# Ledger of designs, part 23: miniprotein binders against q8lar0

Target 1, 344 residues: q8lar0
Amino acid sequence: FNDGLLPNGDFELGPRHSDMKGTQVINITAIPNWELSGFVEYIPSGHKQGDMILVVPKGAFAVRLGNEASIKQKISVKKGSYYSITFSAARTCAQDERLNVSVAPHHAVMPIQTVYSSSGWDLYSWAFKAQSDYADIVIHNPGVEEDPACGPLIDGVAMRALFPPRPTNKNILKNGGFEEGPWVLPNISSGVLIPPNSIDDHSPLPGWMVESLKAVKYIDSDHFSVPQGRRAVELVAGKESAVAQVVRTIPGKTYVLSFSVGDASNACAGSMIVEAFAGKDTIKVPYESKGKGGFKRSSLRFVAVSSRTRVMFYSTFYAMRNDDFSSLCGPVIDDVKLLSARRP
Short names: E, the ipSAE of ESMFold2; O, the ipSAE of OpenDDE; V2, 0.75 times the mean of E and O plus 0.25 times the DockQ between their complexes.

## First folded at step 11 (miniprotein)

Design t2 (at its last look DockQ between E and O 0.97; V2 from the best seeds 0.87)
Fold by OpenDDE base, look of step 11:
Structure t2 (fold): chain B 344 residues (1-344), chain A 92 residues (1-92)
Amino acid sequence: as target 1 above (344 residues)
Amino acid sequence: SKVTLRIEFTVPDPETAERIAEYLKDLIEWLAELLGLEVEIEVEVRGDTVIVTIKIKGDPEEIEYLIRLLLLWLEEMAEKLGAKVEVEVERE
């Protein structure tokens, strides 16, 4: 498999007219490259259902998963390799909605109740380790509502092969620049959410775990201000958005944790504070954002007390964009380095 | 209201043209039914070019919606296939 959209991952090829009852798909193989189960709808962008207008983030069509509905696609992969799946999802019901994503035997539950973007669409990512040379990717709505059509919209399903961070003698941390991560769709400017990780799941952001209740946002330099390279992480939900990594250290040895703090040039203006942790040691880094980009460097000097040290970042406060007053946003962290300090 | 839409879609090869022609006709028929519109569709394939003429009758708002949707789809498909699309709209 080559990185990018899955075959018909954008659902721009739909069922034949004879396989449709209104927007409902009545044949399980009617959508090219996908196998359907349950109540599935093929939805044109701007479709009116009652008082709701169903907007598709990109292209003309998307799919909606009703009660216990699912879509499945078999993809060729390499056994033992890690992959990240990225897809767009939008809530269409007032109820607590969630999605199950699976590649047997791996699975994850993604709550989509929290909307991070004012558009109503968010990009989600999930990672798995291929157990064979084939993977059945399944997106499933486990919910049961009174209206069987009620459920999330899905679009833009993509995949990327993940590679371990490059070994370097210049940084003890893995993927400190966040240059390795999930697929970023070229034509979408919302960033990609890295949801909280399950205990047994591999992170779509290699080397880093999201251990908070909410997601962090993976951002690209084409659409956002990034301190270094082409990727960074935005801490979008205050203390409920945290990234962490455990590194090997030598007890009694002095280390310096250095990192960049900035904004994504996404109209996230205001006073921000990033809290950085190295074990029990911590530093608060204030940043005054104008929402137009920029960053500063900070560092934390500490003495390791164990053979393993936990490095963690979160934002002290919640923030929203000042252009729409609804989208969650926060400070950007990037270029994270951990090095042993010179002996005095 | 009555609107005539003429679409010329040029693809890299004739085989693709035939597939697009068939799919596009079917798509328009489904959407027309969904939107409660009356349509007359003529499809012609000339080499690597698909020519579709659609006469649409019904609610003006729904007609405009159909047009917007088709244009959006055509643009996406053109980008995906490396195709060229030209559209003419005549409103009566």
Scores: ipSAE 0.843, ipTM 0.954, lowest interface PAE 0.5, mean pLDDT 94
Fold by ESMFold2, look of step 11:
Structure t2 (fold): chain B 344 residues (1-344), chain A 92 residues (1-92)
Amino acid sequence: as target 1 above (344 residues)
Amino acid sequence: SKVTLRIEFTVPDPETAERIAEYLKDLIEWLAELLGLEVEIEVEVRGDTVIVTIKIKGDPEEIEYLIRLLLLWLEEMAEKLGAKVEVEVERE
């Protein structure tokens, strides 16, 4: 297994003409490297269905998962290792389109939401721990609509091996710099959504949980401004976009939580506030974003009251991009450190 | 409306060229049927080079869509295979 697109993960190789009825695929093995079920369409970019134009984020083709449709691929993995899956998705017709991503026995249901980009396409990520030497990766539309073709578009299915960093004597937080995370497709500059309900051991952002109703966005320095290193997290939906980690602390001992707050150079201008938490202790960090990059450093000194301290971040308010006035955006956090402090 | 599209696609080895030639012809036939276009496709394989000449007749909007889609697909395949692609379009 090598990190990146799965074999034919971008669907640029499709069915033979003899296996097509219009755009509908009528043979479960017709798309190379994939096993299909349910109502599946092979969609050329720009195809018109009624008044809708179906454009794909990269390349010439994508698949549409209609009623009860799934795509499946078996991939060789290392038992006991952690992996993340990244894929592009967009809804097409139903208000409440969802995808169920699974590697048995684990799965997650992901709502396909339209609030994160003006194109309607977002990158989603999900992680699993391999329970055997092979993973059957399944992406499934559990929906059933009167129009059997109704369902999400999917493209760009990729996978990455995760190597969760450990706490060190320089930082007792895991992955405080966010340098370990989901695969970022090289030619897609939207960032990668990390949806809610990811768990620490199965998170595509190792060490961190998304404790909210909406996703956080994983961003890279090739496409965005980041405060430190090559990766950061954008808090895109105010208090509904939160990231957290629980760490071992010693009750009665003093600690300092330090972190960077900035903007991603993505036209997300405004007066922002990042709230940082360590247990019940909190700090509000104002940041005046011009949408053109930059950051500042802040810290929170606290005394641990438990052997486990929850560190959490969110943005106080929603923001929208100034270049489209419709896409959610927000402040960036990065370079998060937690260290004990000597007594004053 | 009538357009002639000539594609030269050079790949690393002759067996890959044969496979791409068969796939590309089939792909164009499917897309033409989907778009209601008349096509005449001539495919020649010269070692590791595939030469496809398509004469396309039909609605101008659908012809331009087919051309854009094929160019996009060829760009993707060229990257994946380390291939050279040359395309000429002759509009009437």
Scores: ipSAE 0.822, ipTM 0.944, lowest interface PAE 0.7, mean pLDDT 89
ESMFold2 (binder alone), look of step 11: mean pLDDT 82; pTM 0.789

Design t3 (at its last look DockQ between E and O 0.95; V2 from the best seeds 0.85)
Fold by ESMFold2, look of step 11:
Structure t3 (fold): chain B 344 residues (1-344), chain A 92 residues (1-92)
Amino acid sequence: as target 1 above (344 residues)
Amino acid sequence: SKVTIRIEFTVPDPETVERIAEYLKDLIEWLAELLGLEVEIEVEVRGDTVIVTIKIKGDPEEIEYLIRLLELWLEEMAEKLGAKVEVEVERE
């Protein structure tokens, strides 16, 4: 296994003409490296789909998963190791299109929504723990529509090994800088959605869980402004976009939770408030975003009341990008630290 | 409308050059059928270089779409293979 795009994960190698009926793929092994089932199409970028034209985020081709369709690839992995899958997806016709991503027995059903971008394409991520020396990675459209071709487009399927971080004497909170996370496709600048975690799921953002109705967005410093390091999290849907971690604490001890609140430089201007929680203790951090980057630090001092303290962040309000007036956006958190305080 | 495209694709791995030539011809034939275009395709393999000459006749809008797709695909393949690609388009 190598981190990055799966073999033919961008579908730039497609079926032979003899295995095609128009754009429909009629042979389950016709797309190199992939096993197909159900109604699958091989779509050239910009091909007219009824009254719409869909441009693939990078390259020339994508795959469309129609009624009950799936794509599958077997990948060699290390038993007991953790992996994150990243893929690009767009819906094409039906409201509330969904994809089921699985490596048995684990799976996640992901709504393919249009609230995160005006292009219709977003990057999604999911994680699993390998149960054997191989993983059968399946992406499946569970939907059924009158038009059998109706379903999401998929492109850019990638995977990386995750190495869950450990607490240190400088930070008892794991992965506070968000430097360990899903694969970021180099030429796609939308950020990576981390959808809400299911019970018993592994997080593509180790140490953190998305405990909300909507995703958070994982952003990189090549395409966005980040407060520290190379990675950060954007809280894109107000109180419906939250990230949390449970940390071991000692009841009666005083701790300081410190963090950065900033702006991704993605035209997300407005008056924002980040709410940070440590158990029942909370702080509201106002931030006037100009949509052009920048950050400030804040902290929350608290006394632990339990051996396990839940740290959580969300934004109080929704925001939308000024450049398209439709895409959800929000404040950035980064550089999250939790340490015991010897004295206040 | 009538357009002639000449593609030179130099592959650093000569053992794959004939596979690329066959794939590219098949791809162009599929896209032409999909777009309702008439094509005449000549493919020549010279060592590590594939030379594809395509004479296209049909709707100008669909011809330009095919050209953009081929350019995108060739750029991706050049990046993946470390190949050199040259494309020349003559419009009439």
Scores: ipSAE 0.802, ipTM 0.937, lowest interface PAE 0.7, mean pLDDT 88
Fold by OpenDDE base, look of step 11:
Structure t3 (fold): chain B 344 residues (1-344), chain A 92 residues (1-92)
Amino acid sequence: as target 1 above (344 residues)
Amino acid sequence: SKVTIRIEFTVPDPETVERIAEYLKDLIEWLAELLGLEVEIEVEVRGDTVIVTIKIKGDPEEIEYLIRLLELWLEEMAEKLGAKVEVEVERE
């Protein structure tokens, strides 16, 4: 498999007319490259359902998963390799909506109640380890609503092979620059959400775990201001957006944790504070954002007390964009380095 | 309201041309039904070009919606396939 959209992952190829009843898809194989289960709709962009207009983030069509509905696609992968799946989703119901994403035997539950963008669409990512040379990707709506058609919209399903970086003599942290991560869809400017990880799950952001109730945002340099390289992480939900990594350290040895703090040039203006942790040691880094990009460097010097040290970042406060007054945003962290200090 | 749409879609692969012609016709028929529009569709293949002529009758707002949707889809497909698309709309 080559990185990018899955075959017909954008759903721009739909069912034949004979396989449609209104927007409902009748035949389980009617959508090219996908196998359907349950109540599935093929939705044109701008479709009116009552007083609601269903907007598709990219292209002309998307799919909606009703009660207990799912879509499945088999893809070729390499056994033992790691992959991230990225897809767009939007809620259409007022009730608690969630999505189950699975590649057997791995699965994840993604809550989609929290709206991170004003558009109503968010990009979600999930990672898995291939157990064979094929994978069945399944996106499933486990919900049961009074209206069986009620459910999330899905679009832009993509995949990327992950290559977890190794610690080097220049940085004992893995993927400190966040240059390895999920697929960023071209022409989409929302960034990719890295949802909270369960303890046994692999992270779509290699080396880093999201150890909070809410997601962090993975941003690219084409659409955002990034301190270093082409990727960074935006802490979009205050203390409820946290990234962490456990590293090997030598007790009694002095280390320096250095990192960049900035804004994404996404109109997230205001006073921000990033809290950085190395074990029990912590530093608060203030940043005055104008929402137009920029960053500064900070560092934390500490003595390791264990053979393992947990490095963690979160934002002290919640923030919203000042252009739409609704989208969650926050400080950007990047270029995270951990090195042993020179012996005096 | 009555509107005539002429679509020219050029794809260098002959096999792709035939597939696009068939799919596009079917898509328009489905969308017309969904939107409560009356349509007459003519499809012609000339070399590497599909020519679709659509005569549409019905609610003006729904017609405009159909036009926008088709244009969007055609643009996406053209980009994906490395094709060229031209759309002409005549409103009566």
Scores: ipSAE 0.829, ipTM 0.949, lowest interface PAE 0.5, mean pLDDT 93
ESMFold2 (binder alone), look of step 11: mean pLDDT 84; pTM 0.813

Design t4 (at its last look DockQ between E and O 0.94; V2 from the best seeds 0.83)
Fold by ESMFold2, look of step 11:
Structure t4 (fold): chain B 344 residues (1-344), chain A 91 residues (1-91)
Amino acid sequence: as target 1 above (344 residues)
Amino acid sequence: SKVTIRIEFTGDPETAERIAEYLKDLIEWLAELLGLEVEIEVEVRGDTVIVTIKIKGDPEEIEYLIRLLELWLEEMAEKLGAKVEVEVERE
């Protein structure tokens, strides 16, 4: 497998006309590279259903998963390796639309939210460890509605091999720069949501766990302002937004946690506050954002009290974007370093 | 309203012919969805395939179809590394 879109992951190749009833796909293999189940539609961008207009984030076509619908693809992988799946999704009609993403025996149910972008389309990510030389990747709508067509739109299904970084003599935190993370679709400027309950071994953001009730956003330097490198994390859910890592430390030893706090140049103006924790030690870092990029560095000196120290970042304040007044946004964290220090 | 679209694919002839046949089927499906009348001609000349589409119907649905085709062709040109030229004549 090569990193990027799954074969026909953008659905730009669709069913033959003879396999269509309106937009409904009637044969389970009609969409190249995909196996279908349940009520599945092939949707042209801008298609009208009643007074609703269905626009896709890139390209001309997407798939809609109605009642009990799924799409499945078998992909060759390396047993024991880690992978992240990225896909775009939008809610269409039900208030509580969800998607179940799985590679057996593991799965995740993801609520489709409308608070992270004005378009209603977001990129979602999920990770797995390959248990064999292949993965059956399934995206499933577990919902059942009176209208059998009601369900989320899906596009842009991609996969990336993850190589979890290790601590170094320059940084005992893993992945402190966030350079290892989910696939960011080219020409899509929304960032990638990383939902909660991620674990180091199966996290789409290796080394880090999203501990908040809601997702954080993985952002790239091609579309956002990032403090360093090509990637960063936006804490979009206010004080409920949290990312954490447990690090090996030596009890009694002094350490310095250093990090950048900034904004993504996404019109997220306001008085932001990030709390950084190292075990029981904490610092609150204010950042006055104009929504136009920029960052500052801060640090926290502490003495480890355990062989394992929990490093955590919380947003203690949130803002909505000034350009749409409805999308949640927040401070950016990047360039996180942890090093031992010497006493004076 | 009446519109003529000419699409030229330059590249591997077998790939171009396959795409043109797929495109013909795709346009026929979309025309059915939109209530448009279409006539589609595919010509193969060496490494170039020419698809000519004559469309009749509601002007707003025709413009939607044109926009959709332009999006799709842009994606396919990227995937194939092929030269794709599109000309639209509105009458």
Scores: ipSAE 0.787, ipTM 0.935, lowest interface PAE 0.7, mean pLDDT 86
Fold by OpenDDE base, look of step 11:
Structure t4 (fold): chain B 344 residues (1-344), chain A 91 residues (1-91)
Amino acid sequence: as target 1 above (344 residues)
Amino acid sequence: SKVTIRIEFTGDPETAERIAEYLKDLIEWLAELLGLEVEIEVEVRGDTVIVTIKIKGDPEEIEYLIRLLELWLEEMAEKLGAKVEVEVERE
């Protein structure tokens, strides 16, 4: 498999007319490259359902998963390799919605209750380790609503092979620059959400775990201001957006945690504070964002007290974009380095 | 209102034909969904496939269909590496 959209991952190829009842797909193999289960709809962009207009983020069509509905695609992968799946999803119901993504035997439940983008669509990512040379990717709506058609819209399903970086003598943290992560869909400026880790130890952001209740946003330099390289992490939900990594340390040894704090040039203006943790040691880094990009460097010097030290970042406050006054946004962290301190 | 859409596909003849047939089916579905009347003709001229669509019905729904088709065609053209030209005649 090559990185990018899955075959017909954008669902621009739909069912035959004969396989449709209104927007409902009545044949499980009617959508090319996908196998359907349950109540699945093929939705044209701008479709009116009552007072609701269903808009798709890209292209002309998307799929909607009704009660206990799922879509499945078999993909060729390399056994033992790590992959991230990225897809767009939008809520269509007022009730609690969640998605179950799975590649057997791995699965994750993603809450999609929180809308991070004003467009109503968010990009979600999930990672798995291939157990064989083939993977059945399943996106499932486990919910049951009064209206069986009610459920999330899905579009733009993509995949990327992950290559987890190893700690080096230059940085004992893995992937401190966040340059390794999920597929970023071209022409989409929303970034990719890294959801909280629920069950699996695999993160679409290698080396980092999202242990908070909300997601962090993975941003790219093509659409955002990134302090270093081509990727960074935006802490979009205050204290409820946290990234963490446990590293090996030597008790009694002094270390320096250094990192960049900035904004994503996404109109997220205001006073921000990033809290960085190294074990029990912490530092608050204020950043005055104009929402037009920029960053500053900060560092935390500490003495390790354990053979394992947890490094963690979150934002003290919630923030919203000042252009739409609805999208969640926050400070950007990047270029995170942990090194032993030189003797003065 | 009545609208005629002419779509020309240029490229690999086999691909163009497949797209045309798919498009025909797609339009029929969408027309039904939108309560529109459609007449579709497909012509193959060498490396060019021409799909002519005559649409009758609610003007707003017709315009919606047009926008949707244009969006779809743009995506498909990019994906398949085909050249697509669309002409719309409103009566």
Scores: ipSAE 0.785, ipTM 0.928, lowest interface PAE 0.6, mean pLDDT 93
ESMFold2 (binder alone), look of step 11: mean pLDDT 79; pTM 0.766

Design t5 (at its last look DockQ between E and O 0.95; V2 from the best seeds 0.85)
Fold by ESMFold2, look of step 11:
Structure t5 (fold): chain B 344 residues (1-344), chain A 92 residues (1-92)
Amino acid sequence: as target 1 above (344 residues)
Amino acid sequence: SKVTIRIEFTVPDPETAERIAEYLRDLIEWLAELLGVEVEIEVEVRGNTVIVTIKIKGDPEEIEYLIRLLELWLEEMAEKLGAKVEVEVERE
């Protein structure tokens, strides 16, 4: 396996006509590289369903999963290594929809939410540790108790190997620059959602846990302004969008937490505040965003009171993009460093 | 409404050209059935080049939708296969 789209991960190769009834796929092996279960549809971009037009994010086709339906692909992996899966998803009905993504024994149930983009499509990410030389990647719609005419759309299934960075003498935080993270699909400019409650061992953002009710967004410099390097994190949902890392510290020793606060050049204008925490020590960093990029540095000097210090960031307030007035957005954090210093 | 499309799709090798030719005919037939348009499809493989001529009759909106789907798909396949695509559309 190489990093990127899974074989036929964008579903641009579909069933033969003889395996189709309308959009319904009637043969469970008809989509190349995928094994299907249950009711699955092969959807052309722009397909009309009721009052909804189902435009896929890139290319011509996507798949839709009916209740209890799944798609599966077996991928060769390296036992003991960590991987992140990225995929596009949208819901098709007003009811709550969700996806269960798994590589046994690991799984996550992901609600498909509509607050992050005006297109209805978002990129989701999830991570797992390989337990053998192969991974059976399953994406399943567990909606057996809901309207059977509804079901989420899936496109753009990709995977990458994760190599969690370690603390160094230049930064005791892991992955402070966010340069290690999920695969960003080419030509998709929405960023990648990292759902709540990711953990270090299985986080698609190594070292960081999403400690919130809503996702954070992983952004890249090809599509956004980022303060440093090629990657950053957007805190899209105020206090409901938070990232944290626990680091080893020495009680009584002075540290400086430094970081950048900015905007992604995504029309997220307004007066913003990033709150940064090191244990109980905190700083509020105001930032006036014009939605056109830019950043400033800030720092928090503190004395550790424990051998473990929790570093956390969130935004005080919600914001919405001023180009659509419907998508959640927020300030960007990047270039996060923690180093010991002499007491002043 | 009536539209004629000529597609030339040149791939690196003739085995791939034969496979794409078979797939593309079948894809067009499925999409035509799905959209409720009438198609007459001629497919020729000349070495590494697939030549497809499609005569389409039906509702103008559905014809334009079919054309857009084919162009999207051909763009994706050209990128994946390192192929060259030429599409000519004649509307009557």
Scores: ipSAE 0.806, ipTM 0.942, lowest interface PAE 0.7, mean pLDDT 88
Fold by OpenDDE base, look of step 11:
Structure t5 (fold): chain B 344 residues (1-344), chain A 92 residues (1-92)
Amino acid sequence: as target 1 above (344 residues)
Amino acid sequence: SKVTIRIEFTVPDPETAERIAEYLRDLIEWLAELLGVEVEIEVEVRGNTVIVTIKIKGDPEEIEYLIRLLELWLEEMAEKLGAKVEVEVERE
């Protein structure tokens, strides 16, 4: 498999007319490259359902998963390799909506009730370890609503092979620059959400775990201001958006944790504070954002007390974009380095 | 309201052209039914070029929606296939 959209992952190829009843797909193999189960609809962009207009983020078509509906695609992979799946999803129901993503035997439940963008669409990511040379990717709506057609819209399903970086003599943290992560869809400017990780799940952001109730946002330099390289992490939900990594340290040895704090140039203006942790040691880094990009460097010097030290970042406050007054946003962290300090 | 749309879609090879021609006809028919508009469709393949002429009758808003949707789809497909697309719309 080559990184990018899955075959017909954008659903721009739909069913034949004979396989349609209105927007309902009545044949389980009618959508090219996908196998359907349950009540599935093929939805054109701008489709009106009552007072609701169903907008597709990119392209002309998307799929909607009704009650207990699913889509499935078999993909060739390499056994033992790690992959991230990225897809767009939007809720269409007022009630609590969630999606199950699975590659047997791995699965994840993704709540989609939280709205991170004003558009109603968010990009979600999930990672798995391939157990064989083939993977069945399944996106499933476990919900049961009164209206069986009610359910999430899905579009832009993509995958990327992950190559977890190793610690080096220049940085004992893995992937401190966040340059390794999920697939970023071209021409999509929303960033990619990395949801909270289950204890047994591999992170789509190698080396880092999202240990909070809400997601962090993975951003790219094409659409956002990034302090270093081409990728960074935006802490979009205050204290409920946290990234962490456990590193090997030597008790009694002095270390310096350095990192960049900035904004994504996404109209997220205001006073921000990033809290950084190294074990029990902490520093609060204020940043005055104009929402037009920029960053500053900060550092935390500490003495390790254990053979393992937990490094963690979160934002003290919630923030919203000042252009739409609805989209969640926050400070950007990047270029995270942990090194032993020189002996005095 | 009556509108005539002419689409010229040029792809890299003749086989792809035939597939696009068939799919596009079917797509238009489905969308027309979905939107409650009447369509007359003519499809011709000349080499690597698909030529589609659509005559649409019905609600003006639905017609405009159909046009926008088709244009969007054609643009996406053109990008994906490395194709060229030209669309002409005549409104009566």
Scores: ipSAE 0.836, ipTM 0.952, lowest interface PAE 0.5, mean pLDDT 94
ESMFold2 (binder alone), look of step 11: mean pLDDT 84; pTM 0.818

